# Ledger of designs, part 34: VH-VL binders against Uncharacterized protein 5

Target 1, 153 residues: Uncharacterized protein 5, of Haliotis asinina (Donkey's ear abalone) (Ass's ear abalone) (p86728)
Amino acid sequence: SNLQCKIAGGGELIPIRTPEYRAWVPLGEVGLNVSDSKVLIFAARSCFGAHILLQNNAEDFKNAVYEIVIGGMKNTRSGIRQCVGCKFDEWVKDKALNCRFFNYFWISWCGDEVWVGHGYRPPHNRILRYKYENQPVINAASVRSESDTYWAL
Below, E stands for the ipSAE of ESMFold2; O stands for the ipSAE of ESMFold2 at other seeds; V2 stands for 0.75 times the mean of E and O plus 0.25 times the DockQ between their complexes.

## First folded at step 20 (VH-VL; framework fv_livmoniplimab)

Design y4 (from u2 with heavy chain Q101K; at its last look DockQ between E and O 0.93; V2 from the best seeds 0.00; counts 0 for: pae O 2.4 > 2)
Fold by ESMFold2, look of step 20:
Structure y4 (fold): chain C 153 residues (1-153), chain A 118 residues (1-118), chain B 107 residues (1-107)
Amino acid sequence: as target 1 above (153 residues)
Amino acid sequence: QVQLVQPGAEVRKPGASVKVSCKASGYTFTRYYIDWVRQAPGQGLEWMGRIDPSGGSTSYAQKFQGRVTMTADTSTSTVYVELSSLRSEDTAVYYCARDLKEYGMDVWGQGTLVTVSS
Amino acid sequence: DIQMTQSPSSLSASVGDRVTITCQASQDIWNYLNWYQQKPGQAPKILIYGASTLYEGVPSRFSGSGSGTSFTLTISSLEPEDAATYYCQQADSFPYTFGQGTKVEIK
């Protein structure tokens, strides 16, 4: 059968603000459930360092499956890593963010890879892809940022 | 529990070499960088370099380039720093630390005192 | 190399005092600034990352502020166990560099 991957949310955007380096904001706590979804589309307005954590357990931020960093290192790189703060497994030069305006992004864990891209039309403008040898199930997501960031999810 | 374990002390004469170990436990060793930082008695902290334990790639502070070698053994989850051509000013406590990049150095070994004296 | 200059080099203060330590970078490091505490005979312990964010388990009397080239660490009400040396560290570029340290003593 040809079942397309479900996009999280499916309705009105949820506004979130993350001050610099505050605690992770679990998306389930603001009403966005990703447990039956494989794609997250969102917008962020930020000077640098928008972080998204894809988790197998909504209550544990140390056993994260993937941390996606958009516009890290002073808005010069985006990357994927399999633990909080560990080395990137894949990264690209990327001036993804804008201090004054929202830009759109998407993340997909549809299939056996994690993909990241710009815009709101996955898989268009994919910037990152990585295939992990043992991909666990993703049941939750959380956000934080290196700089004061406004999200629309 | 994440831990970095180092030997307590080493004594060497000027001109010799020393190799200090740092054994990691409680986390996936190859996923995180390890930094080496030294501190001369009564003085401040000095970053020496960073190693990626999975492939052994390193970045050294220029001051140590040519005298310092960092290596990793993934089978024992151990990193090493080796200093050659030791001088009296190399007398210091040598720390290893797990490097979480923008989240800082979160776990430190207790340090190894290397004393260089005749 | 980015030079990190702390002020003061040492201070002596009473329990309950507000203590402020400054750190100046020789170039813009955005908010890539960490603070560490080192008690006598111990390894350094991270207090703050990203200029202002407390690490888990760090008492709320500690705070950090600043961006660019100028940063501060504040202890709102000094406790006896805060007697230590404090270091700032830039994490903007290699080589990572530390300030020279600020020794805090209880009067």
Scores: ipSAE 0.565, ipTM 0.863, lowest interface PAE 2.3, mean pLDDT 90
Fold by ESMFold2 at other seeds, look of step 20:
Structure y4 (fold): chain C 153 residues (1-153), chain A 118 residues (1-118), chain B 107 residues (1-107)
Amino acid sequence: as target 1 above (153 residues)
Amino acid sequence: QVQLVQPGAEVRKPGASVKVSCKASGYTFTRYYIDWVRQAPGQGLEWMGRIDPSGGSTSYAQKFQGRVTMTADTSTSTVYVELSSLRSEDTAVYYCARDLKEYGMDVWGQGTLVTVSS
Amino acid sequence: DIQMTQSPSSLSASVGDRVTITCQASQDIWNYLNWYQQKPGQAPKILIYGASTLYEGVPSRFSGSGSGTSFTLTISSLEPEDAATYYCQQADSFPYTFGQGTKVEIK
């Protein structure tokens, strides 16, 4: 087990824009390295469908990945799934996103579960948890969105 | 390689039933939905329903409710659609397709021609 | 049920022509609109999802646009292998529904 869980990034937030359904944006390519971290905190301004992919490596979109969908299905549900586009392994009703304002979210893969929550103070306001089938090695993360989205990571 | 394999053809008389198989390979069968879509000769595509292979949960188009049953066998990675009380209008090619939700139906079987003829 | 109406039902065009196919939904489907290509005797093949995003391996001469109720598939320069029937499909709500198809023939 880990003695502590490191939050990705640093003091300065990295602005990213993802137009609707463009290619995944690897966070390492914009300067955010998650390979030594277990927690990602971020903000997003979006009408719906903010997607975060936790990956074994930045070019792996098929194996050893977790796709977190925030405000999916027209901003009505958030969920965790073990492959891009497959059925959710865990989901909740969640109107998480706002077209006009940034909202904060966090994702943790600290320990033996993936957790997702609202706000910037994990583990507060956790909305999802999923126990791994196979213990993943997460070295990369990527983002995309169903609608035009502004991120601060 | 992700693949869905179906039998080529089935022939039935009106009033009978038919059960069409769709065998999946190259991916984790229980993690993805599968849809069934049919196409009458010379006509367009008609969605019949979707199955979650892991638990057998289904959603059917209302037009088919009462006549259609979709099932899955996780031990063989195979889904089935069964249509009962066949009519001549049920003559069609029946496709299975992997449903990636907001990413569309990415892989299709080659289809099974079901002919309902006296 | 959401009705999807394509226009035209068929067209004939020369290699190199720009081809435009439209799809109208009977209600707002946001951007949950897919396009498929089907050649005779073959299963449909996805071209575009999310109204505008090309699937990997789809030639860049294909493009999609639109949101809400009105959508367009464009082939910027028709190639011989593009002779096919094209279908739009809404993925907003069940039952999923397809347009009636647009047959594209090479002159």
Scores: ipSAE 0.554, ipTM 0.866, lowest interface PAE 2.4, mean pLDDT 91
ESMFold2 (binder alone), look of step 20: mean pLDDT 94; pTM 0.955

Design y5 (from u2 with light chain S52N; at its last fold request DockQ between E and O 0.83; V2 from the best seeds 0.74)
Fold by ESMFold2 at other seeds, look of step 21:
Structure y5 (fold): chain C 153 residues (1-153), chain A 118 residues (1-118), chain B 107 residues (1-107)
Amino acid sequence: as target 1 above (153 residues)
Amino acid sequence: QVQLVQPGAEVRKPGASVKVSCKASGYTFTRYYIDWVRQAPGQGLEWMGRIDPSGGSTSYAQKFQGRVTMTADTSTSTVYVELSSLRSEDTAVYYCARDLQEYGMDVWGQGTLVTVSS
Amino acid sequence: DIQMTQSPSSLSASVGDRVTITCQASQDIWNYLNWYQQKPGQAPKILIYGANTLYEGVPSRFSGSGSGTSFTLTISSLEPEDAATYYCQQADSFPYTFGQGTKVEIK
């Protein structure tokens, strides 16, 4: 069988900036619609703490969400959790981010698992995977960061 | 909605032990860390430790190691802190708080006053 | 352990005044600094996390700034309900530690 999974962002890359510990930036509000997609490929330039929230509903920041943290804990680990600020369900040691240069990442919710990797060629360089019972349909995504972060999505 | 409920007060004599409960509701108990923080009368806040309710894994402040035990009962969504060999300086309000890590401690119990007196 | 030192230990100010509370860490804590408000007889309530980010429902007259070892909580225009003790707390490493508190009173 062929389980084709659409990558979000069919146009030019969208640059955005998230200052440290600012409100979530809904990607739909900057023109990136993920509601018919299963994969997000992006780049970030950041010292630490790039956060991506996958949401069932664009207004839901507490329920039916997955939070992916890239380069958390002062750029020493990356992880997946099923609520904002709760325990990581899966994490790895990962010095993923660079203060001066963009690095690429990808996130997939294709099928019944959430996967995270480095680079721009999923599923290559996968670093995290987790299967959630009763995984909600993902219709929105948002970003924020612990340090001043530049994104290209 | 999200709540942490504690008993109001406990009284003990020096040398005894006390076990303070903290009942969680309105969220998935096993997904979040719980911290214990105490405050002596007229004094500041003192972090005692953190528990992972799902597996019972704990981190204690060095000051309390050997005297403190934190446990969790997932069937009742309750965490406990037990302090042994009580001294008068252990008289304090004991708070439980939900620990969101980099997002801070967002929900606190109302506190339990533990009084240690002869 | 990381020592957190607040200044001043107490202050008295009038409604409408700008109030500034400082917090010094004994070592670099990046921006892992939280501020809590505690009113008499109540549990602490978080105001700010990450040095500068207000929690939902916290009035915009509160603000936080700083990084590294030096941090500031500001109340731009003091209100009667702001009478409380304020604590900074580092969340960089265990054990978490609090400043000694700053008691703010209304004249």
Scores: ipSAE 0.730, ipTM 0.902, lowest interface PAE 1.1, mean pLDDT 91
Fold by ESMFold2, look of step 21:
Structure y5 (fold): chain C 153 residues (1-153), chain A 118 residues (1-118), chain B 107 residues (1-107)
Amino acid sequence: as target 1 above (153 residues)
Amino acid sequence: QVQLVQPGAEVRKPGASVKVSCKASGYTFTRYYIDWVRQAPGQGLEWMGRIDPSGGSTSYAQKFQGRVTMTADTSTSTVYVELSSLRSEDTAVYYCARDLQEYGMDVWGQGTLVTVSS
Amino acid sequence: DIQMTQSPSSLSASVGDRVTITCQASQDIWNYLNWYQQKPGQAPKILIYGANTLYEGVPSRFSGSGSGTSFTLTISSLEPEDAATYYCQQADSFPYTFGQGTKVEIK
């Protein structure tokens, strides 16, 4: 019962660009499979509003998903919510993003909680945690942004 | 189906209060904000405020401060707006809408016509 | 409060025409601008959020553009079912505010 939490990917980072307010980009479509992992480490260069959706499968944009918003509200807060666009269950003041430089972040859904942090060394610099009401199976992730965003995943 | 259901009409005298209901179905009621927006006959839309149904926390437009109260009943998945000291200018259709924040107001009730008449 | 000014207040156009509606904010609202359509006797329906992103099921003849203080809704080829009043709405800060509306009629 001592399962280690596997980090998604493991090779070179996959570059993605999300123009502002576009459809979700499923990470599986760009070659990143999260189905047997519990941690995602990534970088983003963005002025504000980097969104990550954790899904039970790549087609699930409505049910059994978690949305993580990094640098929302004009780059003033980050949060976790259990549905797209619903009330944040956890949030903090956070000027996380930079228009000119990539910053690193990590998300963990290991165990019975979702954690979010800065940097590339989880669990260091954790800024958010949320205990699941019901423990979902997370097999996919997608990204979207409020501003033009470059990702390295 | 995500739905917000409101009564069709209410009639009140000047100086009275009115309390309009909005019953939610098809989604987890306490996870989403609800906004109230009114529209006088032949006029535009006017945002009145937002409620967090889980704890009853509210934000009101300044012009309604002191006259408006929004409440929620989680046992019936219903939000309410109450407007007091009614005047003829308060005659309007009152809409509730689910507020997805940066994603806009995605589902609207059909509206309740409140008529304030002597 | 952020004032939203739409132009024109009304217009009459033929099926197939390109229709343009503008919305001006009294201060910078970044891209937190939504467009709604309201047909007679109905509740408003969201068309566009984030200035430029169509909601599911909204026909591709609708498009939005702009950022900062100046925004545009375009109907590339007007259809009879597009006869409605259109509202812009800022979602940058409370109180949320709407433009006065633009009534689009088919001639």
Scores: ipSAE 0.744, ipTM 0.904, lowest interface PAE 1.1, mean pLDDT 91
ESMFold2, look of step 20: ipSAE 0.734; ipTM 0.903
ESMFold2 (binder alone), look of step 20: mean pLDDT 94; pTM 0.958
ESMFold2 at other seeds, look of step 20: ipSAE 0.718; ipTM 0.894
ESMFold2 (binder alone), look of step 21: mean pLDDT 95; pTM 0.958
ESMFold2, fold request of step 22: ipSAE 0.659, 0.660, 0.716; ipTM 0.891, 0.889, 0.903
ESMFold2 (binder alone), fold request of step 22: mean pLDDT 95, 95, 95; pTM 0.959, 0.958, 0.959
ESMFold2 at other seeds, fold request of step 22: ipSAE 0.599, 0.673, 0.711; ipTM 0.865, 0.893, 0.903

Design y6 (from u2 with heavy chain S54Y; at its last look DockQ between E and O 0.74; V2 from the best seeds 0.69)
Fold by ESMFold2 at other seeds, look of step 20:
Structure y6 (fold): chain C 153 residues (1-153), chain A 118 residues (1-118), chain B 107 residues (1-107)
Amino acid sequence: as target 1 above (153 residues)
Amino acid sequence: QVQLVQPGAEVRKPGASVKVSCKASGYTFTRYYIDWVRQAPGQGLEWMGRIDPYGGSTSYAQKFQGRVTMTADTSTSTVYVELSSLRSEDTAVYYCARDLQEYGMDVWGQGTLVTVSS
Amino acid sequence: DIQMTQSPSSLSASVGDRVTITCQASQDIWNYLNWYQQKPGQAPKILIYGASTLYEGVPSRFSGSGSGTSFTLTISSLEPEDAATYYCQQADSFPYTFGQGTKVEIK
């Protein structure tokens, strides 16, 4: 195949639930490997606060990471930041999540940028873009949430 | 390690001002908010405000509006809180803390005791 | 401002006891509730964020629960080093506000 940005998770969907305890769930530990991929497409059903961590190393939750927050601030904004809990480098007003229905999202770390969008057809409906200054290679991802969240990955 | 270092004590008379420093180390100073929280003797914790060390943007609790100024010096990785028109009720320990927002305040300075005496 | 009310204001308990501290918010703060421990002469130390998630290095005897307006911190088996004052803090909106504190003493 040609040199393109590979989408993670070409097999059966993996259901995950993250309770409002906001603990990180490493995706590799539930069978989703992103180390050979540059794009993650997923669905979430949640009232607010779906978080995705892109990691250089599956054991690193602090240093070589990017955090994407979908529907933060009670489902009023989405953003990207270079560290867990630091200031957002880019954010938009965004009512991204729904308590009753799954919505689709995608994240791309192809090249030297991180992109985030709605739907299941990247690069359509991109809402966020951030260019790395010192880009770690992304080999792992983890999820957590501020409210009880159901994921399909 | 991540640390916030403050001076131990300051003494002032009523009507004066005080400026308390908080020096950060072990992390990227401009990437995280810093909050100031005070505690009067034998009392609970009171949030005063938050500063973005990059550019100096601030949010103050209404109680302190007009008397408080927070500043940051990126060249020394230091945040300051200045409280003017001091009264005896301002006697307290003043803490700085790194604010991780939805993850809480994870690192605190050891506090500066400011004593305001007539 | 969101008022945070803790109960009890103080308690005495023996090593090994189960200790429960309650925090009530004056309005819905969802799960944006943090718990801090403060020992005499020391700065506060975060124990729990998001109502229920333990910070790294916090002993598993600590747990948190609740959402909306009512929250609980539990110490399943009290240890001597747990003698401290505990504060809840809402992180839903500015100004951040703390409960008045619960002093836990060993008897």
Scores: ipSAE 0.689, ipTM 0.889, lowest interface PAE 1.4, mean pLDDT 91
Fold by ESMFold2, look of step 20:
Formats: sequence, C-alpha cells, structure tokens
Structure y6 (fold): chain C 153 residues (1-153), chain A 118 residues (1-118), chain B 107 residues (1-107)
Amino acid sequence: as target 1 above (153 residues)
Amino acid sequence: QVQLVQPGAEVRKPGASVKVSCKASGYTFTRYYIDWVRQAPGQGLEWMGRIDPYGGSTSYAQKFQGRVTMTADTSTSTVYVELSSLRSEDTAVYYCARDLQEYGMDVWGQGTLVTVSS
Amino acid sequence: DIQMTQSPSSLSASVGDRVTITCQASQDIWNYLNWYQQKPGQAPKILIYGASTLYEGVPSRFSGSGSGTSFTLTISSLEPEDAATYYCQQADSFPYTFGQGTKVEIK
C-alpha cells in the first residue's frame, strides 16, 4: 500500500541506549513525540531483542498497548502482541539485528492495522501485519531491549 | 487481581490417573500461556509443559510424553493437567503458572498436592 | 535437556550478610535465566528475569548477574524474610529446567 501517514520525528535523529532489560524508556521523555503521527522509522544496533511498545498514553504499560519484538529469542524471530509478555499474535523467523552495526526498521499504525518492516522506506520490506478489532489510539511509544542496545530514533 | 486457583489435594492409587484444575481470573485468559510445574516432597521444581489456552496447543517435557495431557476450557477460564499410569514418584505438588516467556513465570497457583498411595 | 546446577545446596548466614548463590547451565543459554524464591508451604515467586532484571516490587538488595553458562544471585544484606529456597530456571529452550535449589537459612 501507498503509506501516506505522518512519520514521527522530523528533526535530528535521537540517540539513546537501553541497557539489558531495564525499565521502558518513554520516547516522549527523550524528545520524540509520536502523537499525531502514524509511522516510526528507527535504527538499532543490538545483538538481540529490541522491544517497542506502542501505547495509548505514556503511562499505560498494561492495557492499551502493542508490543513489537524485533530479533527476539536470540535474534531468531520478530513479532507483534497486544500485551507485554503475552503470546504473539503474529510472528516470523527474522534474524533482524546485528551486534556491530545499525539496521533500520519501521512500524506503522496507519489505518486499521499495525505493520512492521525492515529498512527506512515503508511500506517496503514489510515482515509483519496484524489488525486488532479494537485497536486503541496510539499516542506514545517506549523502548527496551533484551541486550544492550543503541537506538537512533 | 491476577489469580490462578487450584484445588488443595488429590489422592490416587498407583496405575490410576488424576486431573488437576487451574482456574484463571483477573486477566484475558486466552492471551497468555500456562505452564505446569511439579515439586515432589522436599525436592526441587520440574517443568512438565506449556499450553496455549486458545486452541489447546501444547508442549510437553519428554519425560511426561505419553502420560500427560493438558487441556483448556475457555468458557470457565480453566486449564487442566491429567497424568495417567500414576506411580509413587508422581507424588508431588502440581503448580500452574502464567508464562510470560522471556519475562518469566509471573503468577503461580498455590499448588495441588497429589498423593499416590501404595 | 539443559541441566542447571546450583551451588551451594544450602547455606546458613546472619542477618546483614552478603549471600551469593551460583547457577551453572550445561550449555549456553545467553541471558535467558530466571530466579525464583520459594518459602515453605508457598508457591515460587519470581525475583529476576533475563539474568539481571528485578521484577517489580522485588527489593533492591537482590541482584543477578551472568550470561552464557554461569549466573549469580546476590542478596547484598540478608534480612529475616529472605530465608527461603532459591531456584534458577533456564528459559532458552524446552523443556524449561530448574536448578535443584539453594536453601538459605538464618543462623
């Protein structure tokens, strides 16, 4: 599909680091506001397990969320689930991450679906797609990781 | 409040079977895996398997393959483990636990003591 | 199956002591290692996931470290309520397996 929705950011990329399994880092607190946007493009340098939480608001880590896992389980799979730690609703074999250099990814909640892909040109290279009947409005995002991870957002 | 509730005790003879229930409440039952873990008296913990309550897909530890069956009833938010051909060494407390995968098993039932009497 | 070996099997320590429990995996499990606490007559309670990350509500005197095959749970200053048996558990592959447990007693 031709992706017409607004991409988050619009300024210089924001570098952040998430140490292994620390608390979620709300992107709004580091200056990236996803309110009024429907697409997030980012890069990550990580051995495994880059996690992105799409949220109705920045304080909601339980109910109105989607968790996207890139390169989970030793960098072997990526997936979408509608709660932190619950079973994946959609997943794929995916050796997405690299310990030594950054790879690009994108996430879209444009329209009535959540899409995930590789690279920096959505909707190209989509790897995941899922529609939830009661998709919440997404106004915030947070990140964490299973391994020490450097992000450019 | 997330809870897993189990009956307190069951007694069986060798060669019989037992079916232990685990009733979930306080969360969306079909979104999360449930594991079964047992503990013989004075011993450590032993993982038996995992069930996806949506559709009933299971993974069993090889030791129990052929003797264990895990099922789920979504209308009552209850999972079950059934162990057949019981032996005295199956005497244990049987726990159910909610499995958050890479985040560990976060909520446990209080356990059901199954005693296999000689 | 991945065998998990804990050491020591038991220990006795005074309130305020630093307590260290080790867990050895028979193969590389990366950081997919959890720690649980179990008090007599109770179900296990998770303390740590991902080798080092405390669960919400777990006191900061608990910490975990390690990766690969060797892991450590540390209680920086033992308190009376920490008397329990501690289990490590690998979450790398099925079947999930636990260490045999370490019983911690107050002197």
Scores: ipSAE 0.663, ipTM 0.889, lowest interface PAE 1.6, mean pLDDT 91
ESMFold2 (binder alone), look of step 20: mean pLDDT 94; pTM 0.958

## First folded at step 21 (VH-VL; framework fv_livmoniplimab)

Design z1 (from y2 with light chain S52N; at its last read DockQ between E and O 0.94; V2 from the best seeds 0.78)
Fold by ESMFold2 at other seeds, fold request of step 22:
Structure z1 (fold): chain C 153 residues (1-153), chain A 118 residues (1-118), chain B 107 residues (1-107)
Amino acid sequence: as target 1 above (153 residues)
Amino acid sequence: QVQLVQPGAEVRKPGASVKVSCKASGYTFTRYYIDWVRQAPGQGLEWMGRIDPSGGSTSYAQKFQGRVTMTADTSTSTVYVELSSLRSEDTAVYYCARDLQEYGMDVWGQGTLVTVSS
Amino acid sequence: DIQMTQSPSSLSASVGDRVTITCQASQDIWNYLHWYQQKPGQAPKILIYGANTLYEGVPSRFSGSGSGTSFTLTISSLEPEDAATYYCQQADSFPYTFGQGTKVEIK
């Protein structure tokens, strides 16, 4: 890792399946604790719309959250926003996902910025960066998807 | 607690303009898109356009291009739709709705009945 | 513009019946389809987003399915409070467009 902050996990990858448009799957409930970490590295196999929510509180999906959308809008954009479904604060054109193969991604909330990138070696291949004025402490994460998605976290 | 509040009714003559307000509360106004949707009496729903309240960027349905204007006032958390060159066929209930994009329009105002009659 | 066609335009059913409403898009809209319920004198209320996902507080007797161009809203066991008009809406492309509505009445 090139980041000075701790990467979540450190054991075996946790397989998760999210059917299209289902309830958030809290990562703590499947054994991945992000509360002592500032970086998440994962893989996803998906046609479009892989969503990651970074949360202050594992039970709160509305307040003090960041939603990261990978391959949204029919796999044409990736972005960062401060609320579920609100306007993206930063987005890029990005065909990030693949229906047949796992692709790797990383998210960092190290320091006072949120970064998103491709691959498994942060900070390489960063595609998004946004600085928030009043960043909450992130203690939990959850996943959801617009299409049937397989995750390795 | 998220609410969109609109005036109940407006009456106008053909050829005039109308400006309908939609006041948001219970959430951070500038972070969400607002859509306008109208419904003629006994008819279905018709999307008019969307506004980004933070910068005022808009997208309008082609049918209304040239006579619709949407604006936002961040100091009062209020969005407006103005429709000019009114005809009797513009008689409708005009709704504002918070647009969560892939999550749909989750909160709607109760609508403003605009009646256009001579 | 993407044209959304609902069937039927109206129906009348008894309490306990299974009700099915269909929505056809003129182009592929993937799963960017939402369902709304509107009771007389009220604003529309979202029931389902993304073709199949219930909003919080929507009873589990409602369900949605479909992708591409063909979509279905199902009420597994009709209740008196379900008398309303139901609309599908595509959210794939601007302008967003709605189906013409399906009025559901209790016999």
Scores: ipSAE 0.739, ipTM 0.909, lowest interface PAE 1.2, mean pLDDT 92
Fold by ESMFold2, look of step 21:
Structure z1 (fold): chain C 153 residues (1-153), chain A 118 residues (1-118), chain B 107 residues (1-107)
Amino acid sequence: as target 1 above (153 residues)
Amino acid sequence: QVQLVQPGAEVRKPGASVKVSCKASGYTFTRYYIDWVRQAPGQGLEWMGRIDPSGGSTSYAQKFQGRVTMTADTSTSTVYVELSSLRSEDTAVYYCARDLQEYGMDVWGQGTLVTVSS
Amino acid sequence: DIQMTQSPSSLSASVGDRVTITCQASQDIWNYLHWYQQKPGQAPKILIYGANTLYEGVPSRFSGSGSGTSFTLTISSLEPEDAATYYCQQADSFPYTFGQGTKVEIK
């Protein structure tokens, strides 16, 4: 990659299914360690609302460091926010998800910004970036979805 | 503990205005939307609008457009709803609620009873 | 505006009964529907978001289902503390709208 930071998940792809509006699935508990990584590349097959939580603490789902929503608002917008359900700090029109096919995405917290993009070759196809004043260290990640979603991480 | 605190009651005459406060505590005030919802005696819930406390952007239900103003004061972590040209039909309990969007309204103030009478 | 119609408007049931409340939207709201409980003299309290997901701390006897235009709140075994008015709320588009409420009484 063109990023100077470590990409999470050096092993086998991990298939995950998240039913609509179920509990967060901690990625560490399914074998994907994000500690010491700064980039996550993944695929999702979903009608709408794929959510990724980047966490300072794997046990904290209320004070998430960043919630990234891909294909939110009925697959019309993607965005970044500093807490679960709070105001988006940055968003873009984005019809990113497909009910029948996997599409690829990446998230980077390398350096002092959070970036989000399409595809599997960061930093190509970046759609969002935001610099937070007090960016905390990310030690964990979790996923959930608004619709029935299949993930490959 | 996340809380929204409102005054208990306000009384006004028809034609006047009322400004109801909602003081937030226990969370970062500027990161979350606040909605205002009212409930006339014995009636259901009616959404009035939403405010982004950072910068003051608002969305109002069209029924209230022109009579309602929502504002925020970040120095006191307080939002306000002001309703003008009051009529007896505006008698209601006015609630503020923290709006988590697709996750629902998770914390509500206990409400302010606004009574409009001669 | 999206109209939300609840059924029934009120009901009386015995402790231990299964209670079902329905909510009909005037247009497709996907799964952007929330359920609230309101006891007399109190503010509403969220029970369920996204049609089917319980808020933390809500008893497991509550459940929600549905999508599109038709939604259901179920109390699998009614308890005395469940006497309240229940509201559905669509969060698909502004203005947000609520059903007229369903008053549940213990008989």
Scores: ipSAE 0.747, ipTM 0.906, lowest interface PAE 1.0, mean pLDDT 91
ESMFold2 (binder alone), look of step 21: mean pLDDT 95; pTM 0.958
ESMFold2 at other seeds, look of step 21: ipSAE 0.736; ipTM 0.901
ESMFold2, fold request of step 22: ipSAE 0.640, 0.709, 0.713; ipTM 0.888, 0.902, 0.904
ESMFold2 (binder alone), fold request of step 22: mean pLDDT 95, 95, 95; pTM 0.960, 0.960, 0.960
ESMFold2 at other seeds, fold request of step 22: ipSAE 0.694, 0.678; ipTM 0.896, 0.897
ESMFold2, last read: ipSAE 0.656, 0.739, 0.687; ipTM 0.888, 0.908, 0.901
ESMFold2 (binder alone), last read: mean pLDDT 95, 95, 95; pTM 0.961, 0.960, 0.960
ESMFold2 at other seeds, last read: ipSAE 0.711, 0.719, 0.702; ipTM 0.905, 0.907, 0.902

